# Ledger of designs, part 17: VHH binders against Galectin-12 (LGALS12)

Target 1, 336 residues: Galectin-12 (LGALS12), of Homo sapiens (Human) (q96dt0)
Amino acid sequence: MSQPSGGRAPGTRIYSWSCPTVMSPGEKLDPIPDSFILQPPVFHPVVPYVTTIFGGLHAGKMVMLQGVVPLDAHRFQVDFQCGCSLCPRPDIAFHFNPRFHTTKPHVICNTLHGGRWQREARWPHLALRRGSSFLILFLFGNEEVKVSVNGQHFLHFRYRLPLSHVDTLGIFGDILVEAVGFLNINPFVEGSREYPAGHPFLLMSPRLEVPCSHALPQGLSPGQVIIVRGLVLQEPKHFTVSLRDQAAHAPVTLRASFADRTLAWISRWGQKKLISAPFLFYPQRFFEVLLLFQEGGLKLALNGQGLGATSMNQQALEQLRELRISGSVQLYCVHS

## First folded at step 4 (VHH)

Design d05 (from p01 with Y98F G101E D104E S105T S106T; framework vhh_podentamig1)
Fold by ESMFold2-Fast, scan of step 4:
Structure d05 (fold): chain B 336 residues (1-336), chain A 122 residues (1-122)
Amino acid sequence: as target 1 above (336 residues)
Amino acid sequence: EVQLVESGGGLVQPGRSLTLSCAASGFTFSSYAYGWYRQAPGKQRELVAAISGGSTLYADSVKGRFTISRDNAKNSIYLQMNSLRPEDTALYYCAADFEPEWYETTGYYDYWGQGTQVTVSS
């Protein structure tokens, strides 16, 4: 005897794999707009390291450098360059050069233009120490870059060359690099350096297992942001980001269906609310999902583009205990 | 903590029947979709049957022989296996997914049980 139908949530359906024609045909990869092409993080690069910055630099973009200063380090440098030519040497819009070989460690910042170094900007102290691990964030604004070390503002440098001409990152000298991350513009505040929570985005692991469970021991509060970064697999079927409470109910789930090329909010009872937006997940492409929690609900951004919002009461946010990520993806970073 | 516990496996002769049970705990049973998977040594894990609300899905190899059902009052799902064949020999897993729609051949499930062995021999 089959179970009576009619009590199911609207929009739920099941296909039989004995009838492949019921399933959507294979989709061809569409051309990806340059603005949606995100750059995957790089782990344990060999120094000297030079790489292209996908899409170049623009206001709101952030570059993250995680590593260790060797015990015997004299100096290292991070260069944001206009190309990677060896002869003539490329222009360097921002040269960030910590020096440890002096009685007072300091940092030199400068610009190389037409093969000539300009006036040095000297910062009399350095938040970095020999033998210590660090997280450096370069936040590129409209008129200047801001540099933070280990979560604290360290320095700023006003551009002397157009930021739009920078397309290359170079890392040289006495440094052990654990990770280099490239973060897109803040989609919630166009052209601004402000982020809802104000805290740095962290690269937590080279690769996380999927399905991934991430604890939310205090639940979620207004102003909090969840960041999920990863790579879509070659033959993707679906991808979900689910917020769960203590009883493992999922009051909010974001689901991407590759067969249908749709994004949807899924309720606790399986009801689907389609997101009217372009499908910005592509096979073998990096993605970045941001979920901003605010009074009355949450906002979604995908690959730097704000896509929509859904309602959720504050009590439900405070009762969340788990972020669950599953499906046809490889994960590099989960932050809450 | 979400848990799925399978039971009912065993050794049976070809042509006989066996019923597998899966007891779920740690969450609201009726809010989830459930599936039975099996895996023989050296082979890919495959979906056997799935249930979401009042809808069911079956693999071609078991269609007409196996029946999946749920009992919300007992927080359990069942797999009734009739006309068993030697090729049905495998470790059978219960799986639960918060997402009630299954459009792919294998599915991607949040929770898995430890498995129960079914051996059809002689």
Scores: ipSAE 0.000, ipTM 0.112, lowest interface PAE 21.0, mean pLDDT 73

Design d06 (framework vhh_7mjh_2)
Fold by ESMFold2-Fast, scan of step 4:
Structure d06 (fold): chain B 336 residues (1-336), chain A 123 residues (1-123)
Amino acid sequence: as target 1 above (336 residues)
Amino acid sequence: EVQLVESGGGLVQPGGSLRLSCAASGFTFSSYAMSWVRQAPGKGLEWIGRIYESGSTSYNPSLKSLVTISRDNSKNTLYLQMNSLRAEDTATYYCARDYEPGWYDTSGYFDYWGQGTTVTVSS
């Protein structure tokens, strides 16, 4: 005769095999300073997808996920894991699980510890929609992760496991992933701090067109930071970030020349001033440009590295009206 | 509270067919993906396949030609149809509630298991 059910079994036991797609330590790049560690973005992975987070998670680290929710999606999940072991299942410090299959779509967040799910945290509405493109940003702080969707704050989750034990990202379920990006700490903030401005990230769309025009309706103020994030294309020629006034004069332009491997500031009248710094733009690699504005000038950081300051030739910050980005790049994010 | 009860195991001759059933109770059956897992004597667990809430199926590639998984949500019952059985299919067969069906195609997180039903393939 058949036996009655024994209830929940301790832990999970499953077919034994090696973890796919996760890089071994021997496959990592040679040691470099944390501010220079660039993890290449992942494009169009097949789900389920598991990958290593270079250097692991720490306060100030950000993970960006761009994709589409299928029209017939029931659920998907994004897991920040302590390794990729299947036997036993790894601990999951942060499980992010949108559910569309219910009459009241919602998000469940949780932690898996020692093979046991903990108490669910629930958000009763979805910022995500079936059939729509999205950009999700996971910003890891000291005590909690903050999640934004399409440039708007969505939820937060306090850690129940040490963030420093997380080294693996898993993506599963009904999702079409277009890109996964890994972002450096803001170099203008000392220690483990979030960007200090009171403005959320503003995204015009999940994919930004190039050339991109980003409006500055009230101009810029001292202490304001512009952030430009994207990917260098395979055969790059040039890349520019230009600030323009209402008359379309460009008092300051940052230009990258890939043929020369040089960065330069270009003035309103075309005068070129070379930046004496490493050329940290590479074909098919992620980049992050930060511009910090001050009275009479600005400071530049590229991929976490501060590259110095330049004068804006007496240009008033309040008279700037447009940020224009053009050249051999794909854009994920423009923030002002 | 949650219970999974397998039935239909027994002695089968090589080349024969067998249908296993799993009766579920204590939860909303239609809201969970369900898996079948087997364990041959002296060997580890081997995942057979999964059926999602939608009725879509995913199989271990090494077993796909041998098995079919189905469900009847009106009866809270999961089924495993096996054909062309061989001596190496001798095992204890478990049904399991699949909490995370999207974790990995050849694995899953199983939070509840049945007691198992034994299938012996021998002449």
Scores: ipSAE 0.000, ipTM 0.189, lowest interface PAE 14.1, mean pLDDT 74

Design d07 (from h04 with S27F T54W V100D S104V T111Y; framework vhh_8h5u_2)
Fold by ESMFold2-Fast, scan of step 4:
Structure d07 (fold): chain B 336 residues (1-336), chain A 125 residues (1-125)
Amino acid sequence: as target 1 above (336 residues)
Amino acid sequence: EVQVVESGGGLVQPGGSLRLSCAASGFTFSEYSYAMGWYRQAPGNQHERVAIIWTGGSTNYPDSVKGRFTISRDNAKNTGYLQMNSLKSEDTAVYYCAADYTEVYTGDSVYFDYWGQGTQVTVSS
């Protein structure tokens, strides 16, 4: 049963506190050009969901969200973010926040800049309803985003931060997500790629065997990205992503331990180095692991959050032959 | 409608320990990501932040309580905790639990949407 809220404390504001030690300065991934990788649609992610927008946001890009508003929903939000840091909070160029638990249901749109919310923009005619399915389209133009709901124009919001700084999508709150799609509406933009099926709601959910072995016949090159997507099982114990050479040595392994909620890099000789970062694996929740290979090593992102980096020389990268994924997960895709 | 309710406050001698609990209703921690915090207010003082736990389990503490206080949550029990050790007379205050069902704060404010009614902690000999 629902009971009256205790409210918020008047005049209390939370600003940046001292952040915990991080593995790498900045802990940000550079935007990944669409020419490097094809961004497939996501089906049935578990909320909260955070992911990288490949190539970032540019005029002509469209994000599509299909789902259901739960019968008891209070609010949900869709955030288009400038990075994925937790402390301090990332800037949010476009915050889309439907509110159902108010006398007059409405949508709030806003921008978070330097840890501070700007002036709210309000739309009173809420096209979304508790208990109903929806299709939301975010249409990114040069000066504003246009939002359509169920095939009808709903609202528009003029950017207060540069669109080119947005590289992360976050979905939070009282929402059931059926699909998230990424489309470029301009087919002539060089380097842009769309999902090969051309339809973000086409259910293509191949399940991979676990443990999964994915071949790297030419090794890895600087600038290459590995993407691993899946769901954490109900009673998880551990999860590993291991890069192996021709002799089956594992010069680098990422290990998640669910018992102590830690992430660690494990060397060929079994030495562990803890990653000083939030543990963003949850039972029965969707995950996306990105490994970005750059000069001197690799960077890790989990669910759009930059979590750490580790060193590795270029010659070692060229000798890798296998990506192996094992543990308490169900896998949907592996890309290299 | 959602709420959080504190318990576990009381009178304790300097150097003692208390564990505060924060029970959530109207929402579940296992269904959503939550940021949760503990705040205190002593008579004549402004509200002070004493602990935050972010989505994923990262924590942050001000220097005044660092090493003495530990924030945690149990998603299965829908309950948050503040373990307070080596209590000092200056820790005497009303302690409030605050929560948001997401890490992003609403509207034109950067503080939590849901606050408890407070629980009194008194440290004296």
Scores: ipSAE 0.000, ipTM 0.152, lowest interface PAE 17.4, mean pLDDT 72

Design d08 (from h04 with V100E Y101W S104T T106E V110Y; framework vhh_8h5u_2)
Fold by ESMFold2-Fast, scan of step 4:
Structure d08 (fold): chain B 336 residues (1-336), chain A 125 residues (1-125)
Amino acid sequence: as target 1 above (336 residues)
Amino acid sequence: EVQVVESGGGLVQPGGSLRLSCAASGSTFSEYSYAMGWYRQAPGNQHERVAIITTGGSTNYPDSVKGRFTISRDNAKNTGYLQMNSLKSEDTAVYYCAAEWTETYEGDSYTFDYWGQGTQVTVSS
């Protein structure tokens, strides 16, 4: 692994989906918040796979892994590492290692420090199955990582190395990876250690067609959260998230205009209300839109940041039947 | 693909000794932290743990063999050993080597990923 070349501006870093060959191991990335510059998702990487986590790990970061366990799988591992050097081996703050080969399938978690494995954490049952698709979420909290599989809490692991030293993700072994996403947690879940459980639909496909129609058969209730995750295309023009009622009226639409770099609420009659906030959609970057419904209206968060709000009464929320997403994006997750 | 293969079994008289070997192929112990153990099964009995050695070299034995059996390993040769002294007729069994590429918790029950096919040890006059 080469050192960074001389002549670069102080604090400048190379950002990449793969291990950066010109970065020093364990070097901290510049303090540009991930909320302003999201890392693009990775599709169908070849395993073994090693990539840089832009901005490193911090409390509130989430990593999403979608894939398939091969029918003949023995084991695989997901490693959250301090650097990407192969000689010496990097420290691994969190090693997640499902094993299928044994009489009773199980998962082992551990830490590698200074070339030495520490005490194992053993989980006697395995939430993953040979031959099946899965969605794994790694939610990094202040004291521990929480792992959910297929929308259900599976395990937790207390950190033994500083989370701030982790800047690399490694995936090894008998696994077919469909997608890797880098997400911010729900900023409206104050004091909660849980992210909303995955919808069963997330298990069916790593991508959704656009325009996407998502049914809301019982409407929406105060306290309910809509989650939209995806990737902005290379040459984006516009992107909309629209809530529609039984009469096909759209009482609220969120519109992003890439030419103007503006976000706006659009009413049923097409009236625009600009959102006075930074434009946090970037070409070829991952995004997360959260709409939190509460008494008197809905709140928007984008990439972990609370932005604007708009008014809606509870009666109007109960009449909603469709969430429609269209424009210059690829979609990976729609949850309501 | 990882395999472990036992050798060194045979017929021995009570009070005699045998040394069993366990050779790993398909992976190296010198490049990965691992633990290994020896288990045995006599006809009509369940599998019984005989000895464990961790990546750090810590060993554990049940009372039935403590002081008579010694487990060891040579990481450079990808080989583990079980030295059996003062053998009794009750030690007659098929002996299995097991290995995994990680250190187990002290005091926990041990789970191993890779098992050999076994080697017969018979203690009789």
Scores: ipSAE 0.000, ipTM 0.258, lowest interface PAE 12.6, mean pLDDT 73

Design d09 (framework vhh_8cml_1)
Fold by ESMFold2-Fast, scan of step 4:
Structure d09 (fold): chain B 336 residues (1-336), chain A 125 residues (1-125)
Amino acid sequence: as target 1 above (336 residues)
Amino acid sequence: EVQLVESGGGLVQPGGSLRLSCAASGFTFSSYAMGWFRQAPGQEREFVALISWSGGTTDYSDSAKGRFTISRDNAKNTVYLQMNSLKPEDTGVYFCAAHPLIGYTTEWPSEFDYWGQGTQVTVSS
């Protein structure tokens, strides 16, 4: 079934959903530019998986997906989205949806705009097989995305929404993901026409243990960014990111409480300062925490959204020696 | 393999109530959003109600809002639809459906992976 029954479009707004609201009585944070942050690959994410694409999509950007189609797979999807909200559902510029459970396996591509699916594009043959490993490369061009599977061109899809509005990748359904890579084609390097068959570095990085301790041998300097990427577990309780000095004091801790759906800064002495922002941590969803150290302050962004700031003096930042992450999360990367 | 089995349909007079059940097997029920759709004779299949994987969020069509309540029991792999103040316009075959997107809403039938056989609801005097 590649078309909706009777052609009736879905509704554009859902009044019974609990949609978070943004309350920002405090300092506004600007988005952290892609140029500040190298986007690391993600290894062995658990599906469903949602992550921010820093700097968004642009012509020349590539996304690489390596994995296995389970023997009993019915379908999976890869969505290039305009945001990561649950309510309302974000616009999806490119929906890539292989289906194995139908009499004739096929792939559906589409766009979700304003809560409404557009006309389906259907590709009659799958380059993907149940039980087999794959390497999918999404090549974002000026007018269309080109998809290759195992080094061979598979399909193309002309954009119906501006690429510049896409900042989120979602992976859902019956798929085992080994690695996700984000690559920019260097415009000064010739030979970029070749499809990458394999990327050795995507296969070699193990997942981090929790609790995780990451050394900061020279402390932190203004302009330095800390990146924490991971997955929220199925039944989360709490999650913390602590910056500690040599005496094991924690002058700043970021704490998420899932029971209360609150995010807070905790001082060395345990005083809580609640962050007035949407709680953007969800069970079995990917998260990306960025801490930016600027003159006079520590700024927080979660999943590409600036959420709040707290005051930090320069002396305290230079005395930090450890980043510690603990709680109801699986970690894929930590960078400083 | 995947199976969805609806029950609880029947004949009821206008203003009456029915409770539909859908028993699921063959997939990780607690990881799927569950929906109810209906199809009247000679009409297109239409959305009725949706419940997220945890039961924390629900969504209803305008015609169902205030009259119908969707709920689920993840320990029993079952989703329910309580229908109150039934109208002749509610007559149709009611289908249970499973959606793989956790926490996302959709009223588009083609986005649902698994479907039951349906149960008949008739509202008539």
Scores: ipSAE 0.000, ipTM 0.174, lowest interface PAE 17.5, mean pLDDT 74

Design d10 (framework vhh_3k1k_2)
Fold by ESMFold2-Fast, scan of step 4:
Order: sequence, then C-alpha cells, then structure tokens
Structure d10 (fold): chain B 336 residues (1-336), chain A 124 residues (1-124)
Amino acid sequence: as target 1 above (336 residues)
Amino acid sequence: QVQLVESGGALVQPGGSLRLSCAASGFTFSDYAMRWYRQAPGKEREWVAGISSSGDTTSYEDSVKGRFTISRDDARNTVYLQMNSLKPEDTAVYYCAVLPWGTQIYDSHDLDYWGQGTQVTVSS
C-alpha cells in the first residue's frame, strides 16, 4: 500500500512556514484542562485519518483540530460521518471542505445522504491560508454546528441528518494535522480575538519506553477499552500487544509482522491464528489500536477501522494484570 | 496542466455492455484516487464509481452496484468503467474526475479536473 510521505515526529512544534508564530517570554496560554477532554487526544495522525467519536456526537460536544495548511494545498475535508464504511459510502452529516485552488478561495459545506450530495452551502472569505497553522473548533449545538477558526467565528451549518447518528470523524486531503481533541465544553470565548494557532493547546503525552509494561491492578471489565497510540519506526519488523495475568502467562497477544504484512492472535501456548483483515500499520506512520473487551470476546480496531473480533478462550478479564507493548514503535499513549 | 480525456461512449441496446476509458495526464496518476460521475439531461451530476490510488478499494452508487466495475491501469495512466446490463436510466454524459490524495469519500459538483465527458445512450 502506498501512503503519502510525511509524518511529524512527536514533540515537533508546528510553525507557519510563511509567518512563524512565537510567544513572548512569560506570555503563555494555559493548556486545555483534562476535565474538558472527553477522549484521549490524537497527535500527528497520518491523513487520510478516520477515527471513532466515543459515544457519538451530542449537543454540547466540541471537536478541536489543530494543524497546518501545506504551501501547495488544493483542498481538504473534515467529515462527520455515520459509520466508517468505504463501500457503500457512509452518510456524512457535516462535510467541511476548504478550497484553496480556486481564484476565490472558499469553504463548501454539505451533507451526503444515501450516496447523494445535497445542496452546497458556500462561505466566502476563507479564514485559512496556505502555509499557515490553524486552530479549528467545531461546536455541535442542538440545530447546527458552529465553526470557528483561530478563535473567530467563521460559519454555521444547520443539520440535515440527525446529529445522534454521527459516530465517526474523517480527515482527508491536503492538510497536516497536529492534534485532534474531543471536548465537552468550549474553553474559548467566541468572537473575542484570534488565538495563536501555533500554540499547543493540547499537550502530547510523554513518550513511553518500549517495551512498555502498563499495570491493570483490578484487571479488566466488560465494556472497557484499551487504547494504544504510537508511531511505527522506519524499518519495522514486529509489533506486539500482550495481555498478561499474575503469573506472567500471556493468554492474549496481538502480533503484527511487517515483512509478511499480517496480523495474528498468539495464544498462551504460542499458537498463531491469522486475522483476516487488512494490514493497517505503515512505516513512519501514526497508529491507534483499540481493544474493546466484552462478554465472551475482544474486538480490535486499528486507526478507527474495525478489524474483527476474537474469543477470550474463557479467560477471566479480572485476572489480567499487565498490558505489555513491544516492538518496532515509538509509544505515546497507553490508556486502560 | 491536468488533462482528463474520456472515451468509449456509444449508443447501446438495453442489456448491452460498454467500456469507458479516461486517459489522464499532467499529474502522477498512481498517487490519486479516481471517480466516475454522470449527468442526465436536466439533472444534477451524480457520483457513479470510485477507485483508490492503489486500486485496492472500489465504491459504487447503489443503482449501478453489481452491474458496473471500475478499474485502473497505472502503466497506461487510464481509469476504466465496465458497464454491464445497461438500462435506459443509465443514459447520461459520463465524466472522469481526479480526487485529492487519500480520500475515498470526497465528492463535489465543483471537483478539481473534470474531463469533457463521453455520451452513453441506452435505447432500443
């Protein structure tokens, strides 16, 4: 599979290439408080990027997108979707599409329903520019979404599909994404002033050592999700996520083999069961592994795409004590 | 400069088959997803089929699913639409479009790099 080259290393600050943004000494904005954050933020994802919105969209929820428009950008889109299906196309309740390639740069907003685009809403006076960093906020209200750019109200769009059916965020096209956040409240005052778009409002978690041991002191419960985020190394060989009990037995191990481009479940006894799913790990690309624990099994999602389920072979979830992550990755986040 | 040249449109009987071609130039063809759209007289342009830059993923409008097949030949910088079991309702001008890198869901009436189109007529 070929992917566009490019991906940001963790801790790399985004600057506008045409207009560097710097803060004066002693003049810092505070990061967004953890209590405002509904699900772990995403840092430096590779576009195209598709992820699950935990609990779906509801009035009062906000999505924050921080990034840079490339110097040669033609267009990009941010889609709030009803599922992540590629065939057939999912319904898109809100399509946000800045266009830079035209004589009059503008934003198109629309809805895709039953595979059909509806009437375009056009917004002149594009608040985004090529080569510049940005902070976009999507505030979901009862009847409409409000979009602000760099702290300034930009546009609004009235829903044509129920907001409650949206559970997926897609980002596509000519955009470099620094951070995606999911918030329960607007931390910014609308229409007050432009915010410094290059300032990191979301803080990247410190990098974890690999191999990583993450404690599960009370084990796992049905409905619990384990989230593993990181970056695949340049010349990857293997990547494993292993669940271990008190006796250090590994009843469940997920193994990625990069030479073969295969995913497999490895049993406690070392037996390998191939996963019939696409290999969605790529060298020097961000990854997000979700392990959803349910009665009777475990579901796997990678980069927002469900890749299947497996049986826990009667393993008692409450007896698991350790999540161990090893292999050809830089690790940024482990959440249980 | 990007150029798209559609060809293969013809008059066909209902139940017949036709293969459309779109020859692309002016960009690195293998890096871009491609789509087919159609427009019947007096109607809006509608999406018909899409293919990823790698060729591994395809998508179709419900009304053509199972009858049409999109494919690509990167050595020839060409995308194809194989149309089988044609119906009078398939009568339209068919257009080829290039999509920005990495998107399979992107669509717009004002999409970049529309070709001139090729006329398909299905009648007895």
Scores: ipSAE 0.000, ipTM 0.178, lowest interface PAE 15.2, mean pLDDT 74

Design d11 (framework vhh_6fv0_2)
Fold by ESMFold2-Fast, scan of step 4:
Structure d11 (fold): chain B 336 residues (1-336), chain A 124 residues (1-124)
Amino acid sequence: as target 1 above (336 residues)
Amino acid sequence: QVQLQESGGGLVQPGGSLRLSCAASGFTFSHYWMYWVRQAPEKGLEWVSTISTGGSYTYYKDSVKGRFTVSRDNAKNTLYLQMNSLKPEDAAQYYCAKSGFPITQYGEDAFDIRGQGTQVTVSS
């Protein structure tokens, strides 16, 4: 069971988790069972990408990263972070940093603690290749993380910060990400197979129409999380996430205005309450909006960053019947 | 091609002030978030401050908040760090660094240091 931090076991209804692609002509991987998936996967994010790990990391959890290394890649990094604040920069319990633009391609692993990098761990050759697809698995054990690439054990790293403090994943640099998964167990027999070059498998999400209407038949309860993931369009104007009741009143709307570069809560009567935070929506950039319902209000996180809260009548939350998303975005995922 | 040249360091007494400069060339300065990082003897690189592309957003290490101010002049391709109320623990080699991509924040390649840095010494 997912931890009581607003995270819930993902459903299969909104995501095409059972629609993996074939790796090569005649080859096919079975779908990953929904019971193995801890939280909704991420599809085709625009790097840099930051997201919350629901319930944080614990021994036995696994993060799966599918993608392609660009032909002109210099480096990329995957960071398992203690928080997602812009100020100060968060501690990074595990920094995984492949480097390609060197005489001998290699991987650097490290920890950032209190704003200071520790001693580098260096792995002398690189299993990842420019121009090639990959599947990277991060298996978190009690004392160390184990990393495999394309079904082969690659490296391990002993924790220098408590694993329980990690609640955020960041992906940066020269990488094309196809999917990020969060799993209870390793669905692959590590070390027993070589995966073919190319796309070993892909979890797919259907494109959702915008404006998108998502039904809330029983309303919303404290502890419930709304997840909205998508891509900002090239020439954006505005973007809204609106919660509507049976009478089509919108007691709460989150509005992003690209002309003003402002993010605001809009009340039923159109009153704007500005959110005092950096405007983290950018043209052609991936976004993730999380709304956590708590007693007396909503907490907002954008791209893994907690931006604030707004008070709301609990009776009004129970009367909600529709989540509506509209504006200058392409949607990949809506979950409630 | 990318070059960053720091200046303005020196010796100052505790409580004193210094203004550091970083002259940037070889890239479109106004499109990148910029950072100040420092390295004390026998320590690793430590993040000090971040400034957004237009200068509207600034971030600081907790121990320097209220004492340091980062700013930039995009017309001159120059980054600044005003340091007030300097403490012995602020003594370090100071470097400027750019983000890895246009419009990105720190994290990726944040410590890609191109210049010699500028030395700050605090003594009495």
Scores: ipSAE 0.000, ipTM 0.182, lowest interface PAE 15.7, mean pLDDT 73

Design d12 (framework vhh_podentamig1)
Fold by ESMFold2-Fast, scan of step 4:
Structure d12 (fold): chain B 336 residues (1-336), chain A 122 residues (1-122)
Amino acid sequence: as target 1 above (336 residues)
Amino acid sequence: EVQLVESGGGLVQPGRSLTLSCAASGLIFSDYAYGWYRQAPGKQRELVAAITSGGYLYADSVKGRFTISRDNAKNSIYLQMNSLRPEDTALYYCAAQIPFGTWETSEYYDYWGQGTQVTVSS
């Protein structure tokens, strides 16, 4: 009969670090430009873990790391690398290395250039603790990366190598990884290359039920962003994101029709207004929908691309009570 | 079990040469980066030289006098020490790390030898 799905004991493993393989020949996915899709999140990867960063690093990219520091942890590291070779070692533009098994726990950051480590940068305050869960965000700006831990700014590191040469993420050492996420800059922040702090970034294993109801107990406020992340199913028909008031009326619905390859706003009375933009939902591909609420309307972004704005007419944002998501998708993240 | 065993230390006159050897066992030799550290009485342990698949690193005090090398067929690393000075007197340690850390700190090395004494005096 079948073997358990459990892995080998860590101490019995021989690790091979290699570049991720290209999509298998049997898959019938549409060819799409890298700039139109988001890299899928990875859940519970085995450490050591090395993966390609789709499109490489650039200003405005964010990498999210969710996990737990083991009780017996000595150290771990997260490396943003120029390739994945072991011999010679790749250049590492940003090496992030928390150390726990010392008299004064700290973080070392550094760069490996031409096989030689540069001068260490050291931070004496360690926001990570043995036995605790964490969320680390790496926010890549024009001249530096900013690192936040559990929603708080932690450190920044000025690049010593061109960020554009980085295409690989490596995770090594004493860490349990729950999820790795790859996110684009908030497209609503014109001229900024930083993702807004305070947005919910937690990725969940695909356990959210569809249809999904997400409560808005206080309604919505100007400046608030709704985030929906998920995966389009293999044979999709329709996908909707609907805002409902206390009377269960749906004054605003975003609808994707896969048969027509159209995206539309639907009013409370069912009147349809097509969005004049490319259809950026693809079967078996990861997606991200952002809705930014402002006085009198909302702005839509899909997969990092701003697709325009629509009016909410006389609908009061504070009267909205429910976000409902239905259709041919698996959900990883729904936040308001 | 992983072991690093140093040899080649001894008493030597100023200006002379010594070669230290380190034999590694219980690990896949090519998967590791190696370093030589030294500790003199009353001083902190310091990096002398390191060797990886991608390059070399030397302390400024030994650059041009010392050479680190490896022999993959023998699972060994060596430190050739030329023009020895009294200030080079120390206990010399061989160390190995998974090659994903900084070379400048002893806390990044996972395995250590027992050390071999080098004394430079008349």
Scores: ipSAE 0.000, ipTM 0.256, lowest interface PAE 14.1, mean pLDDT 77

